Miniprotein binders against q8h113. Designs and how they scored, part 19

Target 1, 357 residues: q8h113
Amino acid sequence: MVIYHRKVVFTYVRAKRFYHFLNIEMVTDFKSLLPVIDISPLLAKCDDFDMAEDAGVVEVVGKLDRACRDVGFFYVIGHGISDDLINKVKEMTHQFFELPYEEKLKIKITPTAGYRGYQRIGVNFTSGKQDMHEAIDCYREFKQGKHGDIGKVLEGPNQWPGNPQEYKDLMEKYIKLCTDLSRNILRGISLALGGSPYEFEGKMLRDPFWVMRIIGYPGVNQENVIGCGAHTDYGLLTLINQDDDKTALQVKNVDGDWIPAIPIPGSFICNIGDMLTILSNGVYQSTLHKVINNSPKYRVCVAFFYETNFEAEVEPLDIFKEKHPRKETSQVAKRVVYGQHLINKVLTTFANLVENS

## First folded at step 9 (miniprotein)

Design m64Q
Fold by ESMFold2-Fast, scan of step 9:
Structure m64Q (fold): chain B 357 residues (1-357), chain A 85 residues (1-85)
Amino acid sequence: as target 1 above (357 residues)
Amino acid sequence: SEKVTVEIESDDPFLLEWAVLYIKKLAERYGAEVEVTVKDGKVTVTVKGLSPEVAEKIAEMVKQLAEMLGLKVKIEIDGKEYPLS
C-alpha cells in the first residue's frame, strides 16, 4: 500500500491532544452523521495469510460491519490514493464540463457508441423526474462477443475527452486504483460477514465489471433542485469522489430522515449496492440516496461502481446463508443476472436516445 | 499568514468529534497547522498558516457545515468574527 498524503503541520503535543480528544468523545450515532473509517490497518494486511487475526484488521472489520448494518454508507480515509490524484481528477473534470457544448458533444453518448460518452443536462430521469446534471458514462472495455447477446449493447471503447489532453491517462490510472481499493474493502466486508477474506473473489466475482459516472451538477439560484432523484446503487460497492466545498448528497437513514453526506477532503464516500445486499443474504442493505442542487456553484462528483462478473447469476452466497439464516417468510432478493440487470437499467435510462431505423 | 479559529458548542459528543475531524481534514488539504483545545465542554479548533483566500474559504466551509448540522459555532479570521448570516 502506498500512501500519498499531504503532511499536516502541527506539533507532537497538538497531535496527541487531538487524537486523545477524539478517543474520549467516540460515540457512534449513524442517525445524524455518516461514520468515518480509517482503513489503513486493513490495507496494510489485506494480502497477508493471517489478516483475519490481526488486531488492527479486526478493529476495522468491526467498524465496517456496524456501518454496513446501520447505514450502508460511510467515509473511507487511510485508503492510500494521493490527495493530488483525487483532486486532479475533479480539476480536469471541471475543465471538461466548462467547455462549450459543441466540444462536449464530440463524445456524445449514443447506442452505436455502446452507451458510453457525454450526456447533456436533463437527459437522465430517476423515478419519472428529470435529473439536473450532465455526465460522462464509462464501462469496463471488453472484446466483441465476450459477453454474448446481453453484452452487445455495451460493446466498444469508452469515449474520453481530448481536452484536457491528459484526461484519458489520468482516468485510466484512477480506475485501476479504485478497482484495487474496492477489492480490498470487500475483503474487510467479507470478514465482517463472517466469511474468509475472499468470499467476493469466487468464480463469478473475480473478473469484476465496473461502471463509472463522471457527473456535473449546474449551479442554481433556488433551493431543492433535483440533481439526481432518490435511488439505490445496483452493484457491490460504490466509491464517491465529490467536490469538497458543496454539500448536495443526502442519504436516507433507518428512521427515514435524510442525512447530509458533507464532503470530507481526501476521503471517499463508500456505499453498498443491491448485488451486495443479495450476496450477503440481506445482512447489509443498499441505501436510498439523492442529490439536491442547492448552491450557485458548479459541483463535480465522480462515482466508481465495483460490480460482479458481467455474466454472474447473483444469489445469496452459501456461507452467508449458513451464518445469517433468514426467516422462512422473509425473502431477501430475487435471483438476478447482473449483466441483464445493467442492460435493462441502461436502456430504460436512455430510452429517449431514439435512433431512426 | 492568517488563522481561522472555530469555537464549537454542542451537547452531542459525536457531533463534536465529527466536526473536529472535518476541520482537521480540511486543514490537511491546505497544508495548515492545527491546534485543538477543550474547555468547559466547548471545543476550539485553530487552523494556522493560511493565505487570506484560503482562510475565507475554510471559514465559509465551516459555516456551511454548521448550517447543515444545526451546530452552534463562532468563527474568527485573525480575531475578527466571520458572519454566520
Scores: ipSAE 0.329, ipTM 0.754, lowest interface PAE 3.6, mean pLDDT 84

Design m64W
Fold by ESMFold2-Fast, scan of step 9:
Structure m64W (fold): chain B 357 residues (1-357), chain A 85 residues (1-85)
Amino acid sequence: as target 1 above (357 residues)
Amino acid sequence: SEKVTVEIESDDPFLLEWAVLYIKKLAERYGAEVEVTVKDGKVTVTVKGLSPEVAEKIAEMVKWLAEMLGLKVKIEIDGKEYPLS
């Protein structure tokens, strides 16, 4: 509530505490805006034996539950990753994409490189339409033979640009922090689903694969140029680090309208993927989203995808079938082998390039 | 140093709170202080201690926010109106 009786001066922090103190439910229907969740109370207690009983954790868990049920997308603040690192990642990525095409091609995606590296504008297609973006694709590195014949396709190290020189070390540090953050957010989501904090750290989930796409969207002179077509993400959880001064990411709400994911400085956008939909027994739905290039300005977006173990047979977790039984579960995929699904997607995406090489 | 002043009008309290949070986070990014004032039925957010370059960038980003959310805003840099067209 904004106080309009006479002239009153107050800080934003005091206003927020005042609404919380009064137990006033700030009604949002999530139809026009994505929810913002400060996860710092969750992170402060994520290693504590009694974290589930902490009042601050309970509040964050309630917000996560509502966001995942109603939207499947939310902003995360209070995540503990420095603004300096978040911005440096975007700055170094801008520097790379500003390089001459010939320099970027030095790390070009090939089958021999394990489908890791630079892909030029127009190589990627979503639902049959060409995407107006360039990217660096990265995957968790693993020892030769670790994931059998299925994983052989993705064997080898990630290709990192030599310019900027510090890029590899910066991105490796960033990936580690995003991995830890994703795991900790999933502890909150596990509690939200009525499980222990560790339901997503079981045998087939505690050695998580990850995918990262570092994406550049060229500026455009025309309206409604597709930067990335409508899709859902495949994994458990996605963290999006997007440029602060450009709005291009759009999320489809329950009414079929597209909501802009306006960048909040220092935040991550977080969304759930198809594997989390399956594991939760359909309680949380992965949400369609797209990117429209609608500005003459170049846009960078770094998307980190936290996933199951590579060989995981993904099916609803027993605890969540018990807590959230569904009479008919036909709307949720009953079983997916994650690694096979990922490899099929990679080979489909790059089939044309392989045949022409 | 310069200041950016944003006057916001909306019938939606959630939208007002969201916009104020956004401007506060933007101010924190640049090491600036933010002050929120409610006067004559309008919410005014003032961001102080800015270089001219940063003041222009903040004004532009708030303009984008207003356009995307359909917010009625008035933006001033050091008392001069920042154009919205």
Scores: ipSAE 0.033, ipTM 0.566, lowest interface PAE 7.1, mean pLDDT 83

Design m64Y
Fold by ESMFold2-Fast, scan of step 9:
Structure m64Y (fold): chain B 357 residues (1-357), chain A 85 residues (1-85)
Amino acid sequence: as target 1 above (357 residues)
Amino acid sequence: SEKVTVEIESDDPFLLEWAVLYIKKLAERYGAEVEVTVKDGKVTVTVKGLSPEVAEKIAEMVKYLAEMLGLKVKIEIDGKEYPLS
């Protein structure tokens, strides 16, 4: 495969040089497919003093920079989370959603439960329209009163089903691994933006909040049923663990076309969120994406959202303002209080629960 | 055991590389052996050590991929052509 890979890379480099020489815009290879990034060289060195100078790290950082500047979506392989765990999460999630409705309602999402728990099909709304999915919504747990009046909306423990057995323990282990993986990917992104590895581990970023949505999409016998309407994600990074045999996630490219995010077994899909757009001073843009139910088969997707500290007042980081100044920005930088932004999105998404409670 | 053979043709080298990677990761998911060969301008990916059920599933998933990406592929399970639609 070495000969094949060398031939493919050589052909691309030749084409790119030719278009650059002619001073014409080359069509990006990412318009029809999302890039695949093996981050294993980054993970091997991410705690080393000299990681920024390592050739393998530099290669990964270059790929991250290109992906984040283009579509803002990419596949991650070489991430160190076992295929067994990735698949068991999906398998146990299928088992849960296959249960009778009354069993799933034992962990029913309510305002009183902090918007944590099971939501049935049709409860979720995106841009005022019903989404054809069911889910379990989870958030980082925190002590009552820790995040003031804004955080009160999300107070309380996550609700986990007792069936399938060991699901809670499996998901808690998975969350920890996704949290660590997200932090390490952000070290590469920090280098890609021209900072130190640790620019996203500052005071307002080193106690990261997280959100996780465990989503089931019913099988359909008609095309183009909306499973989740077009949106951007709120946080820094999202890790998507989707079923291998169903393509439903669509990503809007720079030309405005929807491209399919075809599942690669054993990979995560990773995308940037609104807070990373702000922190990077607009260098990396969060990208619109949606889910279309196109298959008679039931589809599971587990989305993990790595976020800032809940109370973070999110502004462009000074180092990235210096390295990537915006020429036509004469106004004070846009500022977002992360927790307030999250709560506003939760309340908008679950508006019907307030009316029905 | 059975084998799945996929012949792929495309004028987009990154699309070819992406498709080959996909099939390799799919094979890895099922604990299968993978061989990749380039001959007469075609890329052939051979996946070995499969049960009949897994061979059928891999062929179906590759067919689905080819339809989505507009790839020209030929799929065989143990020498018998897998129908494309």
Scores: ipSAE 0.243, ipTM 0.712, lowest interface PAE 4.8, mean pLDDT 83

Design m65F
Fold by ESMFold2-Fast, scan of step 9:
Structure m65F (fold): chain B 357 residues (1-357), chain A 85 residues (1-85)
Amino acid sequence: as target 1 above (357 residues)
Amino acid sequence: SEKVTVEIESDDPFLLEWAVLYIKKLAERYGAEVEVTVKDGKVTVTVKGLSPEVAEKIAEMVKRFAEMLGLKVKIEIDGKEYPLS
């Protein structure tokens, strides 16, 4: 078979027949490798009323269920976001982080800027250890007063670099596409949990929040420098757009081993967050992951975090409590107010930036 | 133009599938043609239409992921063996 894709010709008849002959599923156990999921059948039907009955959707949903149960991390291909856009985001981000420190400080993160903007290397801590990275932090923009006293801390516009000049427009387009992709992946996850495609959208995603961290990891001449300490993500889903020439992201499997998330060009890495663990009644666990700076090369990673409504009271959804009753020994939070949880994490992370009123 | 040929040996069919997918995606990034064949129990991936600089880069990236996964590979650029560590 010959596949034509953007001037690339793939001939894989023998390899495809080999796997067919062995009747092998793409995923066995995730002890050493993360699963790769082509979500294009899901995207083709994600707005159809009868998507749950589509054979292609059913296959993708089965792969999502296994990935989320076994490791909570997977590669996404067939997502429809152009390789040009994915790469341009990283290229412009490299250009920004290569600027002199004084230029980057023009968008310095402060409490008065709503904790939005540039943070220098060593400002971020994970589990008491200093992270060797710099970043731009962004949040969904909203009108003053929209999220009450809790949301007041994050009020104000995102701070975007003026150099490169095209950066703001590029990133805003990218965020919109990541938001749409995340919503559609969650429809598949809702089906995987045994619900309708829309279980999250009716109650938790009427007005979804998002967080984005644009992260630069400096090159190092020594091994095992912590770029980002071991943690879980707070939200529903994370989409990771990482440089494809360096392996730095590591994911902890169910056996406690660290699995390298080797970059696949043109893919996203997707992982589940703490809020999805709660909403699923503990069926899907958010997974510990870390970044180790193991290369003399500078590495960029853009992490998009898809979140609930800001005011959402996050607790297990009734349908998933019924489909997947908890064992008494399971560790699942009973209820979390998402916005308060986010603000508490922001204020803890940036305690050194807190100013008196 | 140059070509990179990667011959892959593994007892794990999942590792073989993953390696083939990785090389295909790498080739797609550089606008290159890819051909996959299975001969004598080995999987061979050939990437065509490369500049010499890109061919070297692809060979180095394939070498690195193979070492990381403990995967046995033989890499050639235009029929000349690419050194492995």
Scores: ipSAE 0.011, ipTM 0.544, lowest interface PAE 8.8, mean pLDDT 82

Design m65I
Fold by ESMFold2-Fast, scan of step 9:
Structure m65I (fold): chain B 357 residues (1-357), chain A 85 residues (1-85)
Amino acid sequence: as target 1 above (357 residues)
Amino acid sequence: SEKVTVEIESDDPFLLEWAVLYIKKLAERYGAEVEVTVKDGKVTVTVKGLSPEVAEKIAEMVKRIAEMLGLKVKIEIDGKEYPLS
């Protein structure tokens, strides 16, 4: 619930529309619904050295600050990525998952393929429980030897479906746009934390990694089937492109209740990952979330994970330790090497593939 | 062409604004035109230029969110009430 202090003013338009103007103070209390943020003012100025002084940027930054402190999840609109592209990604993904099992296995995830490719239903586990989904896992491609012995595990090209034929080109275009969007949102988040737009760039984002999971949840005739168990994301930011007509993603609020992340057409859901929690000195929340498939319909969700440099040593940034000294009740990791953390998660998830290969 | 009319009642201005935004974004997804009117303390969102199948899809999606949020709505397709039960 969002509570507005003072008054809301209506302005009626000849087209039988009205506009709300909020006067002075807003108290945000997102206990039942996730906040919606129009980031278009931020995007208009995100490459300007003086973006911090822009009134539109300041307003968006304030909304990002509240969402990241209070919930760690929000909808993003005004992001500039076309509805056609957002929907075509989901449409082609449905087409792939509808293919016979033998066709999907042509891009099967293996250690030799750098843990890139198709994962069949039931391979992923969360908190000891089997997740009822299938997926295509992909990662930023990189040159052999670039990330040393640690990165060797993920070496090799992404495996893309040959059917639909246009899928690879569509997804590569989509990834580039999601990468740029994530970078720009992080500039706003840097301002929200009280830094310059560029505090994460340099040591953390000179060469950002990314992970993408393209996920299919089979239709069920049972209630409360776990599609993905409760977890936090590991990285900086996640952009979620989910089917419009299925409500399955649930987010744990500050009161410990699960609230539905109802799809808003044309939006992304954006959430904070564990690395951003560390870098912010615990100011921003990586929030538990889960997927329950309650529908006989097949559900698609494309999750883009924007990450630090692969070899980044992630610890609270000095500027944010100074601006936001640690509270007695705040627990923040001292230091994490992102690439090692990612590899450990991949090897844990796919431990059985080492024995079967 | 068909039109979907959604009459919304809520004492929560945030929930009301959220629901209106949702319906606007849903209409935009299907290339439809949206009108929002306020009369006698009730908000009515009209989505027009729809095929019959898209009109039913929109009505069903609005019904589902209203049930999830405990939101009181009245839905019509071309003046015929869409059942909420």
Scores: ipSAE 0.318, ipTM 0.767, lowest interface PAE 3.8, mean pLDDT 84

Design m65M
Fold by ESMFold2-Fast, scan of step 9:
Structure m65M (fold): chain B 357 residues (1-357), chain A 85 residues (1-85)
Amino acid sequence: as target 1 above (357 residues)
Amino acid sequence: SEKVTVEIESDDPFLLEWAVLYIKKLAERYGAEVEVTVKDGKVTVTVKGLSPEVAEKIAEMVKRMAEMLGLKVKIEIDGKEYPLS
């Protein structure tokens, strides 16, 4: 069902045909296209005691289940975050990346800054290949000593540029909204897996860590320039806010073909990560995706990663082992200590950073 | 003001609904109104209240979407056909 944001005008006869067309349930063959899910019925009821029995919630939950089983990527609309905010985040990000390198380097990523801040084009590598992008890396802030010796590596505040002036305040508001949205989408996913709404708000999940990468991809005149190599995301859910006028994100479908994630204005792209694969007992798979720079125009993408508690020892949730037991011939999901794995990834990614002090 | 008219033809109702939603979201982004009509199995989406610059941008974005998806479309800006190749 298509939601109308603007007034639609049509005659009686055309209205009947149009209504039947729009009321046709979308085919769930995600071979060539990513599904679009309007989550507004879920958000309207996500704090209600009886949300699992609400007809609108049940419909959204069914769509989430199919998207997560079949492709692991979907567009989210009806999320309640204003188009103005979504666009302003991208516009201010463009303004920052348009600054001279000397200005951007004022918040440069260093070990002493907790691996938070600006990284120049070519600092990041995926699967041994240099990625043609620049970025600002941010993590949930926490008090000194909160996560022991392991967390010490990421201690300290996020670095925000002073230009644009309002950028820090804008991004902090945006992060709070993305955190709430991710939690609420996970309530739907919890129901989709046959649990209560709150299975992802248990002991190891109710103090969620988050990671955010604010990414700029320079324009190119060559074919097949890798903006970001093929990978899966590490966490539970990723929310992607990408430029509307550049198609660069590609998702690997079940047949092994790469399909384009064409930007829908005002939407998020949402995908599941490796931790959700483990927690769901393998019911939902994280999906390989990549970014190919294929335009002479500069592209921005803001990726928000919703994670487990930092200290979480991630293993399949008992309820999902019971409801979705693995077959004897299937691989059992491996146990992971989230914080240690994140630190190991950060340290290997930035092994080439040299501190001269 | 200008208008962009997109005639869409597809046997795939999922693809057709997706394309209509895409154009509606483009219109919303640029503060424009949409009108959708269905006749003889074809869907026509008209986006109204556009500056010439925005009309051309929307037409180009729709053209690229159609190219990437292999979707058959006809695009007009204020009655003049927008080239697809």
Scores: ipSAE 0.322, ipTM 0.769, lowest interface PAE 4.2, mean pLDDT 85

Design m67K
Fold by ESMFold2-Fast, scan of step 9:
Structure m67K (fold): chain B 357 residues (1-357), chain A 85 residues (1-85)
Amino acid sequence: as target 1 above (357 residues)
Amino acid sequence: SEKVTVEIESDDPFLLEWAVLYIKKLAERYGAEVEVTVKDGKVTVTVKGLSPEVAEKIAEMVKRLAKMLGLKVKIEIDGKEYPLS
């Protein structure tokens, strides 16, 4: 029950704040709940030269390290993005998906549109299985030719609907705030890994790509309908803004159990992606997760993906190889070209849109 | 040695679990043994091996926790009710 789960999660957050206030180490025997991290001390100091030595930052960094090592998923509160904006994004997204298909198809995803735009229910596939959702796919816009032959596939502007009228401006503002928030969380993660705050702002990371999927899950009358099949995310960090009254996201823990990501109003769910696994030398693992449609109500989820530079040749950072060495026979992927990996995923997902006369 | 018994009632299972964990941590900090019995939304936590001074301190801390979290509690030290007012 969604109301029951929301109440339980709020009680958990309240108890967690009380433990913190008393300077008592929080006992994490709640195996079915994801960690909750208040990052406000990190954000207050993220641009300061003494950031690494600030007591509040050190505490947040410790929590980030534990969350990323234990499960790779956590709730973020104290992030500074207003509840009004978070809720308005979901409200306008509901309004768009409530439109007739003919209206939504005006921004339909096509190869000629750079694989940007609206995808109908049944267009998206995860691991060869059809997902029961519709979505708008958006990518960072870039100048023609900027990313060479690899990037040509994604060239062109994002497609935004004319209804709701304010949607484009709202989403562009939201994307900017999510980009800044992701960068600042990564400063904490950099410290957690034993680096400087800026290890994720080097040559292959200083011009970050981003992906955003705006997802609608239809109500269902049967149990265990797959809204999105089990997968890991491609990039560095994902920020998830999900409907507060519906539990559908499930995260696979280290024991192999699926645990529900019960909504906390005003929070983001944050998880690590494949590129962060590589860059951290395998210290932090990207975690399998899925979405099960389990309610007759329509559910919205807006997922923002913070990525490397498009052309980045992603390999473990030297500083993290030094601080977290692996056994010679136990190593992470040696090198991945992020842009090629993204294009391969896009073309695989939308293979049915490629038509030869 | 003194014994502190705490009865906690709540329809919120996670709130009950957090309260029990807090009391266990207090007991551990003071080198005391703890026993927990759970029954249909009612939890009884018994802390044993306490000096009179520590027993009163634990009772006071539990009283403050209950007030902060809105928990319904009954606290006894060696069978005598500890006042919540």
Scores: ipSAE 0.000, ipTM 0.189, lowest interface PAE 14.8, mean pLDDT 80

Design m68F
Fold by ESMFold2-Fast, scan of step 9:
Structure m68F (fold): chain B 357 residues (1-357), chain A 85 residues (1-85)
Amino acid sequence: as target 1 above (357 residues)
Amino acid sequence: SEKVTVEIESDDPFLLEWAVLYIKKLAERYGAEVEVTVKDGKVTVTVKGLSPEVAEKIAEMVKRLAEFLGLKVKIEIDGKEYPLS
C-alpha cells in the first residue's frame, strides 16, 4: 500500500476560517481527503425564486465552487434520499450478482436489447486493459423513433433481474430520485459558475438523458487488480453509491497523486463529467479516477450519470463564456453532439457483441 | 447491547471534524445513537445500542479510517481496548 502524504487545500469552511486567522494558507500535510458538502440548505430553497440570495444557499454554492475547481469530486450528504433506500439498492444488487452466471445471462446485454442488460466480467476495456468487473447497463427509456436513426441503437426497454423480485420497482424509484437530486445539485453548480440557477435547464438540457451502471467487483487475493481503469466520465454529473466497508475508488488530484474515496455511509460521491467541462467553458474539469480491487470481499457500486438532452449540440454556454472568458484570444469551442458520442462509445465498448451476432 | 468509544487526537480541525462526521454517519447507518464529548483537547465519540457483530464492524472501519488518515485514535468496545495492530 502506498502512503499518501501531501499538501491539500479543502473547502471546509471552519478549517479555512481558522487558517485564515493565523495568516496561513489552508494547506494540510496529511493523507488527502475529498471534501464533504451538506447540500440540505440548497435543497430547502432550490425551487424558490430567491434561492440565489439565501445565505445557506450561498454557503453551499461556495463549497461546490471550491470542490469543483480543486478536485472535481466531493461527498454529498443532506441529500434527502433515505439510508434505507440507498442500502436496499446495494443489498439487492449483491443478491443479483451472487447468482450463477446462467441466471445473470437471462438479461444479457445484446444489440437487439438496445445494449441494455448484464455484461460479464472482462467484457469492458479501459486503455486496452480488461476491467475486472461485471455490470448491468441501463439507459433512459424512450419511444421508438424519438431520437432518429442515431437513437435506434439504444431502443428497447431496460432489462431487470427477476430475482430479487422487487429489484425493478426499487431501481426505477431510485433513478427518479437520483435524477431530481442531480438537477438540484446542478442548480447550485450553475450559481457557482455565476449564472442563474437554471443555466443547465435550457433548451438542450431540460429533457436530460441518463445512464446507470450497476457494477460488481469480484473479491481478489492479490494486490492492485484493476476493477476499472483510469478514466473521466463523459456526462454532466455522476452520483456514486458505493459499499460502505470497501475502499476501492481512487481520484487523481491536481498534484498527480491518487486519493482514496473512503466510503462515508449514507453519502453519495459526486463528480463532474466531460460535458460539464465543455458547458462551463473549462472552469470545472472532469477528473481521472479508477477502481482497484483490493479486498477478498465482493464490492458493489451503483453509478448514476446525469446527461444533456440526447440530441444536444454541446458547446460552452454563452453566459459562462461571458463570465469566464479564456485568456487565449483564440477560443476554439469543441462542439460535441451528445447522442452521437454516446452511441460511438457503446458500439466501441461492445464491438465483440456485433461481430458475434 | 454494546458500545464503541473512539477517542480522537488531531491538531488539524478539518481532519478532526471529518473523522467525527464519518463516525456519526456510521452510527446512523446502523441505527445506533451517537454522543460526542470534548474534554482536555480530545474528542470522544460514543456509539451505543450495537450488537456485538456491528460493534466489531464499526471498530474495524474506524481503525481503517485512522490508518488512512494517520490519526491517533483509541478504540474501546464496552470499555475493552480494541487492538490497532
Scores: ipSAE 0.291, ipTM 0.755, lowest interface PAE 4.5, mean pLDDT 83

Design m68I
Fold by ESMFold2-Fast, scan of step 9:
Structure m68I (fold): chain B 357 residues (1-357), chain A 85 residues (1-85)
Amino acid sequence: as target 1 above (357 residues)
Amino acid sequence: SEKVTVEIESDDPFLLEWAVLYIKKLAERYGAEVEVTVKDGKVTVTVKGLSPEVAEKIAEMVKRLAEILGLKVKIEIDGKEYPLS
C-alpha cells in the first residue's frame, strides 16, 4: 500500500487548497519559490469586529506570518483590484517611456518641483554603481506647511505626463486602491504579530505617507546589467506591479541565494520594509532584492510604498516588544524619524541637481 | 480563435504544480478557457479562446518560464509547434 500526501490532488481540485499547499509545502520544500497568498478571506472580514476569530482570516494570517518570517516577500492574489486596471497602468507606463526624450523631460525631476518627476536612465546610483533604469518619482501630495520645515523640500504637486492624457487620473485611482489594499494587508500582519487588527493604525500610522516609483528598464543584449542594485525598501509594505512576461526581480532568500520572482499574472508582489522591521521589534526582516536587466525587451515595474505618517518617530511598538522580546545583542534601529530619513535619502540621491537647476 | 497547448515533463512535482498554476493564471488574465489533463506521466495544459497575438504572447511567456525553471516543454499554437531555443 502506497500512502502519499493528497495535498497535490486537492491543489488542482480546490483553488483555496492549492494556494494553501503552495504556502505550506513549497515554502518548506522549495526555498527557491516565493509563497502565494490569497487574501480574499482577509478582505471580506477586515472591517468585521470579530475578524480575528474568523477561520478564513486566521488561515490568511498564518500564511502572512510564515511568509514574513521566512523571506519577507510573497505574491498577493484575491486582492480585488481588477486585472484591467493593473494592466492599463503598465500599458500607459510603456506608452510614456516610449516617448521621445524631449517629451519625458517636460516633467523632469528638479528641486523646485519637490523632487517629483522624471529621471533619465543612468542618473540613479545604488551603492556607488549606476542603475540602468528611468523612472517617474511620486509622493503623497500635501498642502504647503503640512509637514513643517522638514517636509518643505517635497512640497508641490506630482508631475504627471500629459501624454497619454488619461495617465494622471488612472494613476491617482490606482494609488488610492493600493493605499487601501496595503492598509488591509497590514491588518492581517498586525494579527500575525499577535496584536489587534489596528496596531498599524495608531496616531503616528493612521495618516500614512506613500511613495511610488514608476520604473522603466531598457532592453539589453548582454547578461547581468544592473537595473537596480541590491537594497531593502524603507517603508512598511511595498506592492509591486511588474510586467508579466519578464523575470528580472531577484530576492535574497534565508540561505543567501538570489531567487527569481517569476511574475504571476494578476498578482502583486508584496514585501516588507525597514520601518515594519522596527515596528515589529525585528520579528519581520526587510529583504535584500535587486533587478537585473537580462532581456532584449523593455520592462515596466510600478512600485507602491506604504509608509508611516510623515512626522512619525518610528520605534518598536510596545505590544510587540511584550509579545516578542529581543536578546540584548539584536540589531534593530531603536528610533527613526521617518520624514527626516526620507528627505535625507532624496537629497543624497539628487545632490547634483541643486547646482544645475 | 486560437489555442495554445503546453505539454510539460518534469522529475520535480512541485515545479510541475507551479508551472500549471502559472499557465492557469495566464489564461485567467486573458479571459481564456483552460483545460489540464494528465496522461502517461505527462501534463498537458490547453488554453483556448485566444487571439493570434495573445496566443503568441502566452507561448513566449511559457517558453521563458520553462527556460528559467529548467522544464522540458512542448508548445503548440493551433497544432503547430512553437519553436524552442
Scores: ipSAE 0.000, ipTM 0.356, lowest interface PAE 13.3, mean pLDDT 82

